# VHH binders against c9jj37: the designs that were tried, part 20

Target 1, 291 residues: c9jj37
Amino acid sequence: MEPLGLVVHGKAEPFSAALRSLVNNPRYSDVCFVVGQERQEVFAHRCLLACRCNFFQRLLGTEPGPGVPSPVVLSTVPTEAFLAVLEFLYTNSVKLYRHSVLEVLTAAVEYGLEELRELCLQFVVKVLDVDLVCEALQVAVTFGLGQLQERCVAFIEAHSQEALRTRGFLELSAAALLPLLRSDKLCVDEAELVRAARSWARVGAAVLERPVAEVAAPVVKELRLALLAPAELSALEEQNRQEPLIPVEQIVEAWKCHALRRGDEARGAPCRRRRGTLPREHHRFLDLSFK
Short names: E, the ipSAE of ESMFold2; O, the ipSAE of OpenDDE; V2, 0.75 times the mean of E and O plus 0.25 times the DockQ between their complexes.

## First folded at step 9 (VHH)

Design g29 (framework vhh_7d4b_2)
Fold by ESMFold2-Fast, scan of step 9:
Structure g29 (fold): chain B 291 residues (1-291), chain A 120 residues (1-120)
Amino acid sequence: as target 1 above (291 residues)
Amino acid sequence: QVQLVESGGGVVQPGRSLRLSCAASGFTFSSYAMGWYRQAPGKQRELVASISGSGGSTNYADSVKGRFTISRDNSKNTMYLQMNSLKPEDTAVYYCAKRYDFWSGYLDYWGQGTQVTVSS
């Protein structure tokens, strides 16, 4: 049984190169976008966008016009990310860069481009490092990308001290920070983690124009103050008096643990150690095992 | 331009030790996980040991656990592999690698390699 017909293909590269030449090319364009904070004009073709992407199909409608009477404003997408989306829609290929991939991933998720999303996720995992991981975690939490979230948390657990010192860390949402603060696997001492949380809360307070304590409220409960030595708790109390970060009650519960010399008496302050917890004399009386 | 230069390979008798060094340049060394791969003739390249950017986490292939120790000196942009109790089966070209993440070997950047021969 021989087949009655054969599918034959021309060369892929000249075909995709020709279509790529139409990206942001006013020739034959029938829609103009104004994208990003830079308000950059980007020229495109309705038929290519609509047949490749349901988001654009709904956005642009089905009725043709003699021209584009008004630009379509997409103020939240950066120009580089938007151009990468157009390249993918026109050619079914895209060149990804470390500096822009998280923004391309964000656009792919927002526009419902499942294949581009998967290609971006694969690339992010390959280029993941200390400088990128907190920003990648934020994107994962924002869009519910569970597998990327797990990979980022695991990376931060292995590289905790370095990751906590990045700008990306300071810009994490409370929702993204919580899984990190709940982790027994963080390779960082609790004294450093308290300092990192204070820096994080200060940045958030400045941006949101709210008190440091209010910004910190959703996350500070996860700090294991009972692990801190008496001198460290005293220093924390003094800092907290000058710049409130942690409820006084939480510090009191840590002191109760020291006074009673038992972890089970520190109900408001967990006594479980993390991978990076430095030994202290009082730790002999606490449940320092993790999982 | 990422550059990795391995040194310390040679010919040794079974049961002896060797220390490999990798000098790294062209990137922020402390921000990246590093690893050692090896490739014996006719076999696929395998990951022998890896280390996180801080040095706080290490991982080893089952065949070398307890015998090899990976370490790094971030002040000198240098990674090391201490190889103890060497066996003829450890004979391979050893490659220093800059890893894109701690968990994946895909798109890792390798150096030129250094030969380790365990025999007479």
Scores: ipSAE 0.000, ipTM 0.097, lowest interface PAE 20.5, mean pLDDT 81

Design g30 (framework vhh_7d4b_2)
Fold by ESMFold2-Fast, scan of step 9:
Structure g30 (fold): chain B 291 residues (1-291), chain A 122 residues (1-122)
Amino acid sequence: as target 1 above (291 residues)
Amino acid sequence: QVQLVESGGGVVQPGRSLRLSCAASGFTFSSYAMGWYRQAPGKQRELVASISGSGGSTNYADSVKGRFTISRDNSKNTMYLQMNSLKPEDTAVYYCARVRYDFWSGSHFDYWGQGTQVTVSS
C-alpha cells in the first residue's frame, strides 16, 4: 500500500474563462504592447507571459530601467495573431480561423511556442485548400517546417493549375517556388508553368524593384522548354524580346532538341515530362513514357 | 461553331468496362490535341488522359494508367476513352476538351463538352 498524494482537477472552462477576461484588459495590467502596422495598444500581464513563454521571459524578465515602463513595440506581428497568442498563453486554448492561422503559426514559431505551433500545423493541414496552400508553403519554407512543406507540395502537385493562379503563388519566394519547378508530379502543362513563372517574376520585380529577368534567374533554369511545341517556343521568343525572362541560350537549347530529333541527346531533368504535360508530336523523340 | 458532345456514360458495377465517345465538329479535328477530364462531387477537375492531334502521343493520370485507353478516329472526328476495371473512385462527370497549344491563352483547353456522368456502384 503506498501513501500517494492524489492530483485532482477543478472544471477547466470556468478557470480558463476567468483568465481569458484578463486578455487585453487594462485592469491589473502591468505591460502595454504596441502591436502591428496599425500600432494597436494591447494590455497584458508580465508574470503570465513570462512563466508561459521563454520569449516573453527574456523580453520582459530583464530589470526595467529607472522610470515608468515604456510600451513594448512589436511592429511585425499582426494584432489578431498577437491576441490569439495571448489567449493561448492565458487559457491554454485558442480559436483558430483560416484567414489568420498562418500569422498565428508564424508568431508561435517566432516566440518558441511549441504546442501552439503543433496545433496550428494540425489546423492548417485540415483546412488546406487551393487559396491557402501557397501561403502555407511559404511559411513552411521560411521556418523549415518539413512536414507542412511536404503536405503543401503534395497538394500543389495534385491541384497545380488552380494553385498557380492564386495570389499566394505570385508571392512565393524563389526558395519556395524552386522545389515546385523541380517536381515531376506537377499536374500542369509546361506552357502554363512558363506563363505562371512570368506572372510570378513580374510581381516580384515590382515588389523588389528589380528587373524581371533578375528576379526569375534563380528559378527559370528549371522550366522544361524542350517540352514546348515549335509554335509555343516561337511565341515565347517574341514575348521574351518584349520582356526578358529566360536567357536566349535556354530557348536555343530547346530549339536544338527539335532540330536534332533525338530524344536521348535531350534526355534529362529539363526534358522530362511532368504528370500534367500535354502530349505534343515531338515528345516521341524525347522518350518521355511513364513506367 | 465548335461543338464537343460526350456519350457513353452510365451506371456500372465495379470491375466492369465503359467506353466514352466525344464527337467533335466545327474545326479541323486532326490539328488539335484532345483530352478527357473528370470531376467528382466536391473535388477539383483532373486530367485523366490526353492524345496528340495525330494520335502518336498519349498521356495518362497515374490513377488510371493500365486501365484506361484513349484513342481517336480523325476520319470520324471522334475521340474515345476505353475504361476497364472500373472502381468506385472513378465515379465522376467526364468532360471532353479541345487542347490548343496557344501559349498566350488563359487555358490550354479552350472548348469543353457538357459532360457525361459515370457512376461505379454495386
Scores: ipSAE 0.000, ipTM 0.248, lowest interface PAE 18.1, mean pLDDT 82

Design g31 (framework vhh_4orz_3)
Fold by ESMFold2-Fast, scan of step 9:
Structure g31 (fold): chain B 291 residues (1-291), chain A 122 residues (1-122)
Amino acid sequence: as target 1 above (291 residues)
Amino acid sequence: EVQLVESGGGLVQAGGSLRLFCAASGFTVSSNYMAWLRQAPGKRREWVALIYSGGSTDYADSVKDRFTISRDNAKNTVSLQMNSLKPEDTAIYFCARDRYDFWSGYSYFDYWGQGTQVTVSS
């Protein structure tokens, strides 16, 4: 093949270092962002942002300004994540940390930075642990990141008891919680799962300033109350009178399963056991696998 | 074809330790969820410990921090290390394969060992 010219390269390190020095540098800056809850000022360069990222191209336009423009407010992105995005746009490299990677991933998705998104996904999968997994699941559900969602669900299935006691779990949306409550592989007993759901609903109720029962309504039908022993159902009834969580009708359907000595999922009282379901005497009428 | 054979049971004094072994044949333990369950006299079988195919583990609250489940992929075995044993731990211990059945839609124990007796004296 005939070459029409030869591409030659200078040293990468001084080139990257020079561009990195421009990140948040007021010298030569032509745009100022006010970023995050703390309203941190971040100085940047319109041409670098616009040529590297279509989001910034649309946000900033092409009109020339004679001086420092009015601040562009981006209140929902944390400063550390925003600076990581700028580092990537300026240098094509970024340092990722466990404590900030989910926020960098969120920004990469929102700004349409496909390569940064993929790098963040690879990092998240490698550093996934009990403390991070529910927060990662929320990001996956929010942005439709199917492979990350599958990995997070599988991790929670294998580490159910610890994962359900994290702050990340309590902060899950109903949409993110539903796949967990539908899982037959969840290694936790139904009595503990009911307690976890109540704690989740209490936190959501406080944040949204809505009744606990209203917050829980989208998810409570997935709770398999027929798996609970009569004493546990009785205790749940009493607690439900003091702090409504589950429709009375759903508890009634669970009692019917006991009375009929068989499960009937068509009545909205699912009796299917999970991996972590502890045997109870009445389970002999639901599934003969447990003596 | 498929066999699970437990060993390592016996008599031990309260506060002592014991290690149970489960030898599997006809399938690979590293590709399956494996569980230890126990049955005390006159009681239902209860789940004690689980190791999933990826290597993560889970434990019943009654044995948490005292028991450790592990596997040896080369030997195709699952072990249960039991420390700080209590008289309440006296039971027949069973090794089981825990399987999610796609068609039935739930997890269940499809293969069981014959069990090994553990007796903890006070």
Scores: ipSAE 0.000, ipTM 0.089, lowest interface PAE 22.2, mean pLDDT 82

Design g32 (framework vhh_4orz_3)
Fold by ESMFold2-Fast, scan of step 9:
Structure g32 (fold): chain B 291 residues (1-291), chain A 121 residues (1-121)
Amino acid sequence: as target 1 above (291 residues)
Amino acid sequence: EVQLVESGGGLVQAGGSLRLFCAASGFTVSSNYMAWLRQAPGKRREWVALIYSGGSTDYADSVKDRFTISRDNAKNTVSLQMNSLKPEDTAIYFCARGRYDFWSGTPFDYWGQGTQVTVSS
């Protein structure tokens, strides 16, 4: 019989603890980072970073020219997220917290850390709730994380009324908001969705210092105004005169759906119901397929 | 410099209500998770309420349905509404800012001086 090599292991805990002790430890460090807006100094080890992460291999592989080496400045990553990245690189394990996981996920994506990205995604899905879901959706859209995007959209579809009232919703980009506004599965009435879109546009207008109508322009065509009752459309027209949000032509197309009593003849005005759409008297006429 | 200042503590009878306030300076409360913790004489400090950066909240079992944590981003404050108070709620209440620190075993880096809450039987 051919002799076989046998893999044997030492105790995991002492090994992990020893490597963990090197994170942000000025003893034995050979590189200093200045991290985040708070300019926090973080001490690290070039060999561990470079062998574990191609981003750091490229960043630390260039020899400095003549002169004193300056600290490596990483201004866009928060200190907590950076320390989590270091813990993972040194020990192949990390403690994840709800308050910081999206920032750790962002760092993992930006630094090309596939395993840490997957661990963060699994954690986000497990702790996904009304208050976190819109912030998670924004990260998913920003980095093209399709599976997370689908899970966030499905969660918002099931918990629409609560999700639309969160700070995370108000801070969504137009690109992240569009998949929600295109969904037939949103469990929210169109009148409430119009109010949510106006609040979203107001917050964006204040932050970007642009008119409300300009901020809303990329998304308002997805609002199904034909689902609104005549009194609601009239109220919307009055609000629109005071604070422009929706093109007048779009409101006119919704009125045409009432007059024609057939949604398919107003091709520029969407009239299909959502899961949360409350019944209105005129809806029976929009469902008619013949004269 | 980071500072947290609590207010609103006092003496209240069992079944009563009290609202605590935490004024933060040197950072933005909406960017961090914030917590209320309490310490009764001779006992370990325990957390009672958390509010995460995204606005979601968690409560200790002993205070669920009685206490409500909230924040005011414009005023940079965190508050704790305490209803149906019990004598066992008597403690010094601290406001704390969340941090990431896997070495210390505690998730908070800055604390206020505390405000005394006394519930009479």
Scores: ipSAE 0.000, ipTM 0.098, lowest interface PAE 20.4, mean pLDDT 81

Design g33 (framework vhh_4orz_3)
Fold by ESMFold2-Fast, scan of step 9:
Structure g33 (fold): chain B 291 residues (1-291), chain A 121 residues (1-121)
Amino acid sequence: as target 1 above (291 residues)
Amino acid sequence: EVQLVESGGGLVQAGGSLRLFCAASGFTVSSNYMAWLRQAPGKRREWVALIYSGGSTDYADSVKDRFTISRDNAKNTVSLQMNSLKPEDTAIYFCARERYDFWSGYYTDYWGQGTQVTVSS
């Protein structure tokens, strides 16, 4: 159908290039931000920020007052991520990098930039791998990004052995780790999971300045110790004496499963096999099956 | 360069046993998902057994309790022990490297030339 009037567009590239030239340009700026731990000065334009972003509209909507205008301090956002946000607000386009996309996503969520958030989510998907997935899971859990959380959990379930050895895994919160430890789909053996949980708790203990056992307390009940062979369980007891991780009562319950040759127990600890569980002779006497 | 070479196929009578071997080069089997697939005459290729990178295993319902997949990390090989063979198990058996795509699930990126298994009545 022919329209009554026509909307015509100029070339997008020269328009965007002109506006990009204003990003962090002190000669035309009317606001200065001090950004990140490095306290980098970033120059910007109130009208562009306020027009494009409700967060900046609220932040910059108050009059400077009778005194000298002071810089706006945003200490929690890294400089690179803040500059990416500004590029997007000024040009409606952004160059995303694997090393910074989670920080840009964090800023987009905190500043209420729904379009930038969606673009970052799409980019995270394209660059998601074993090294990035746990950090992406942490961001998803922190901000309630359910779709990204489910995708990250599914990736870790399939690549458990590799993912458990990453720095990102060691830095997961207990809230992010719990869904993984509750999963029957983890492709990793329980002996390896116990070692991974200990490494995770050691890192958390150092950061929080708390005993390893206290850091591990919210998650260790999810470890399926009844799946361990007697020799493995004995070795775990010895390690637990040197560096407490698991309550002795939990280890006792696992030994009861061996003595009674059954996995059904009143304490509520799961005895179910995971996808990564290596077969052991005693498993045939436990209630271990995929239903 | 990734290469998978199957061996151990042959003619066996119904109720018999056979063991298939897969020699992998260019990658390590312990760091990958490995599978056995088969293609019967006039049928599409179907998945039979899978061993996860962590070492656990899954089987198609048609072969459950009869077939056992295993790996030897030192020799970089994957094996399929087939017991209680039936005429319907007659097929070309392929050793495959499986990958997991975050959005699409499991898929095969490399497989060998296959080894023929014929089960007579």
Scores: ipSAE 0.000, ipTM 0.103, lowest interface PAE 19.0, mean pLDDT 83

Design g34 (framework vhh_4orz_3; at its last look DockQ between E and O 0.14; V2 from the best seeds 0.00; counts 0 for: pae E 18.1 > 2, unsure alone 64.1 < 65, grease 28.1 > 24.2, SAP .728 > .668, placed apart)
Fold by ESMFold2, look of step 10:
Structure g34 (fold): chain B 291 residues (1-291), chain A 124 residues (1-124)
Amino acid sequence: as target 1 above (291 residues)
Amino acid sequence: EVQLVESGGGLVQAGGSLRLFCAASGFTVSSNYMAWLRQAPGKRREWVALIYSGGSTDYADSVKDRFTISRDNAKNTVSLQMNSLKPEDTAIYFCARDSRYDFWSGYSPYFDYWGQGTQVTVSS
């Protein structure tokens, strides 16, 4: 007669609640983290971290005692996001909030927590709005999250004027901004887009302590200056003298389109319309090509 | 005070016609660039038709050859004749003044005054 047994299960909620009570609890704790720029102390339990997360398994090691100094400094993660990670590791569940989900997602990527990453991605897509989308796009570009990137770009294309006015837009990297400027689907006119690019470059210039023109150089050729009317180009030239943004050669190519009264997409002055391009009288001539 | 008041909207069967009117006060339509825009439920406001101060006109591809923008300078009004209406033309239609050539301020957005809008509903 061989031993017989039946797997039985207790109720999940009381079990999860008991483990949740250990999050940031100094009772029974054997590791202390100093988290974020505020250097907040967070108490944790090595066995739970190591068994649930390879990053922490390697960081903390298997040996208790003098091998790993305490406290352990985690300078880049905000405390709220770190506590959410701990809750997930301890209980296999976590409540996500719009205000913190991108930081939790960042931590999930950095700590190699694939399931938490996917759960955060699903949540971000569901709560995406105008005020979140540019920050989400930046996270997607930083970590190569192609599906999120595509969703964010599509959202911005549909809500272009509002999205361009956000702080998140001003804080985009050049790599994140390029796909937007290349899009024919943006619902803004080119004159407004030039102003948005200047605002973006000013913020980057202040942060990097570099000239606006240097910050803008990776992206400015995507601006479609041939779509601007002559009065708008003249205003742009005056603004460019006061604060250089766009190389003079690019402005010259736009003027050549007006002088020759035709456009040619094979040239270095892009003139393809966007969904939000407002008509100008000279647009009638841009469809002509050289034979 | 600058005001734009739209009228002429209503319910119409597919294939039918409507004419919208925009009465402007506080400025002269012939000295400005005037436009019609529309906003369908759940969508962003889109440009429909434009008339320049010189009388030239432009249209969005979705309405080209079906809609005609015109103005009456004596009555200071702008009109939109809409023919061959489709259910996808259902929207609130707005009359607006276009300010995109104000290079003294350098400011965007391009449309600086809006009417309250008039509802157009096209049934199948």
Scores: ipSAE 0.000, ipTM 0.231, lowest interface PAE 18.1, mean pLDDT 84
Fold by OpenDDE, look of step 10:
Structure g34 (fold): chain B 291 residues (1-291), chain A 124 residues (1-124)
Amino acid sequence: as target 1 above (291 residues)
Amino acid sequence: EVQLVESGGGLVQAGGSLRLFCAASGFTVSSNYMAWLRQAPGKRREWVALIYSGGSTDYADSVKDRFTISRDNAKNTVSLQMNSLKPEDTAIYFCARDSRYDFWSGYSPYFDYWGQGTQVTVSS
C-alpha cells in the first residue's frame, strides 16, 4: 500500500513574488531575447518558458547546448507586451493596462497562451472605449475572435460618430471595416460614412502605395449612395473626378434611384436607412427599412 | 483669412441657460466640421460638442442632453445652446474648426482654428 500523501500548500503571494523577481533578471538566465523594434534585451529562463508554453518549448528546444542561438530575436512583439507574457508565464498572473492589452492579447494568441488570451479578452471588454474599440475590432477580425468582434461592432454602432473620428478607424483593414459599413445600426449619416471611407482609403493608399480607388474597392459597394440628396451626389461626382474613390457605375445607380423614385437593392443599390441617416426629401420614395 | 469670433458668454445662475455664438469668416461652416471646446481653470481644454458637415451632432457625456450645437448656414455661424447649466460648466468656451478640409475631405481629430473664447460663469 503506497503511503497516502497529503498535499499541503504554501502561501501563493510570496511564491509568485519570488518568481516575478526572475522576470528579465540576468541572474540564472540562460536565454536572452531581443524584442521589438527598439531591440530591447530581455533575459529569461529556458526551463520556465518551455514548461509553460509550447511555442517557447519549440523555439528554445530541450537540449542544452549551442543549438539555439542567443540572442533570440522577436522583432514583432513590443517589449512591454513581452514582459507581460513573461510575468504570466512565471507567476500565472499579469498586470494588464489599457494601452498595451491588445499587444498582450496579440502575443497571447501568437504564442498559443489560451488562458492569457481569455484574461486579455475579459480585460479589453471591461475597458473598451471609443479610442480602443477600432483597434480591438481589428485584432478581433485578424484572429477570428468572434465574441470580441461582436462587442466592438455593437460599441461602434452606439458610438459611431466618435469612433469614426479615431485613428484606429483609419487604420482598419477592409475586412474589419466591412461589418461596420453593412450595419443598419450605425448612428451616422451616409454622407459622413462616405467621407470616412474616403479618409480611410487615403490612409490605406499611402501605406500600401496604391491608388485610393483600389484600396476602397472592397468596401465602397457597401455605401448606400441612394440615401444621398442630388446635391450631395453631384458633389461626390465632382470629388470623384478629382480623386477617384467610387466606381462611376455605383454613382449612376444612385441617380437611377432618384429618377425612378425607388431603391433597388437587387441591383446593388442599397437604400435602407441607418440609425443615424438624416432625413432627406427623396427618402419618402425609397423603400426604406426603419430599424 | 480664417477667423472665429465667439460671443454670448456671461454670468448665469445654476439651472439657467445661455446661448453661445460663433461667427466664422474665411470659410463656410456648412462645409466643415465645427466644434465647441471649453477650458476650465487649471484644467485641460476639452471637447464639448461637434457638428458634422452632414449635420449630425455629437456631445461629450458631461453635456449630453443639456447642450445643443447648431449652425446657421446663411449667417455662417455656429451656436451652442446650453441648458441646465451647472457650476462645473464654468469655463472659457472656444469655437473651433476641425482640420478636416471640407464636406468630403475626411476625418481628423484635430482642430486647426479657434477663437479667443467667451467666458461662461455659472454661479451656485
Scores: ipSAE 0.000, ipTM 0.212, lowest interface PAE 15.9, mean pLDDT 87
Fold by ESMFold2-Fast, scan of step 9:
Structure g34 (fold): chain B 291 residues (1-291), chain A 124 residues (1-124)
Amino acid sequence: as target 1 above (291 residues)
Amino acid sequence: EVQLVESGGGLVQAGGSLRLFCAASGFTVSSNYMAWLRQAPGKRREWVALIYSGGSTDYADSVKDRFTISRDNAKNTVSLQMNSLKPEDTAIYFCARDSRYDFWSGYSPYFDYWGQGTQVTVSS
């Protein structure tokens, strides 16, 4: 036929395997990283890093003089995540694990690796469960990953009781907790949500070395106290005297709702039922939009 | 006082089994992520198994289907059941509390408590 150029390809797997063998291999290495809190040495190749990643191109391009007299310290990325990044840069493939994917996702975002970020997001969604979802929500809020945030919130809405008891929930920032407390779709009763918020505030108070009430201040206004029965409000008020969590004024507003037998004092989001709200007699004068 | 104390290590023949124990004090294992890591002579520490606060588990590929991590909430202990042991499993095994995320600052991976380690030697 007509003379023409044709692109032909060798077998992909042997090619990728050869390059994968260079990851953290001192053979032909020309840069040494000291990575993470564990301060592990990781050997790499400047040309592969620089041509594949703008972050490394800039990082390695600022090194002084010819040769590398000292290791490059990257103390904030864990070794496992860094090795996953290197595997991806060398081979255009990576093995992702549930236990480390959020760390790999974080590195991909920070290093500007858009394709790796997308692959990590797809994997996170597939392995999302009660144990992982709150940590995934925190990562999504921290880096503005809106689609992951929506998926995590939806998962927590469907699995609220279990999710609220996890370590990940207790470690959420106020910014990550707020979308959950604003959700009408939480499948949990308000009495249980108040208890969960208190546990969350206790953990935060211990970590930040601040009073429980101060830690809770940004989020407690989202608690729908008007949904609680008089006996529950009385118990909350007594507990609040022992360990302050909620402003007295907010509890007073809920009592006014009961006294007036109408939703006027607490109408809007703060008095609307959630999907998991258990029926109480006074609920008949509140907004019943969900049933 | 916060402590992690490992036990159960020893010498075994290839194909044998061992069960490692980790006794925790000063905190509750059921509310934390607990991990087993190992360090072979001349090599870096590598992660082996993880049990999440909700009870789900993850394993390194090299030990999958051979090792089982579990916890006893009443005794506040974490165990690692090691079956079909290979000479390559020879290492010092460490119990650690995994603190991967900082609630207030976002992502902050860190193992904040470690045990002393227990030696496992598998002969061929």
Scores: ipSAE 0.354, ipTM 0.712, lowest interface PAE 3.7, mean pLDDT 85
ESMFold2 (binder alone), look of step 10: mean pLDDT 79; pTM 0.795

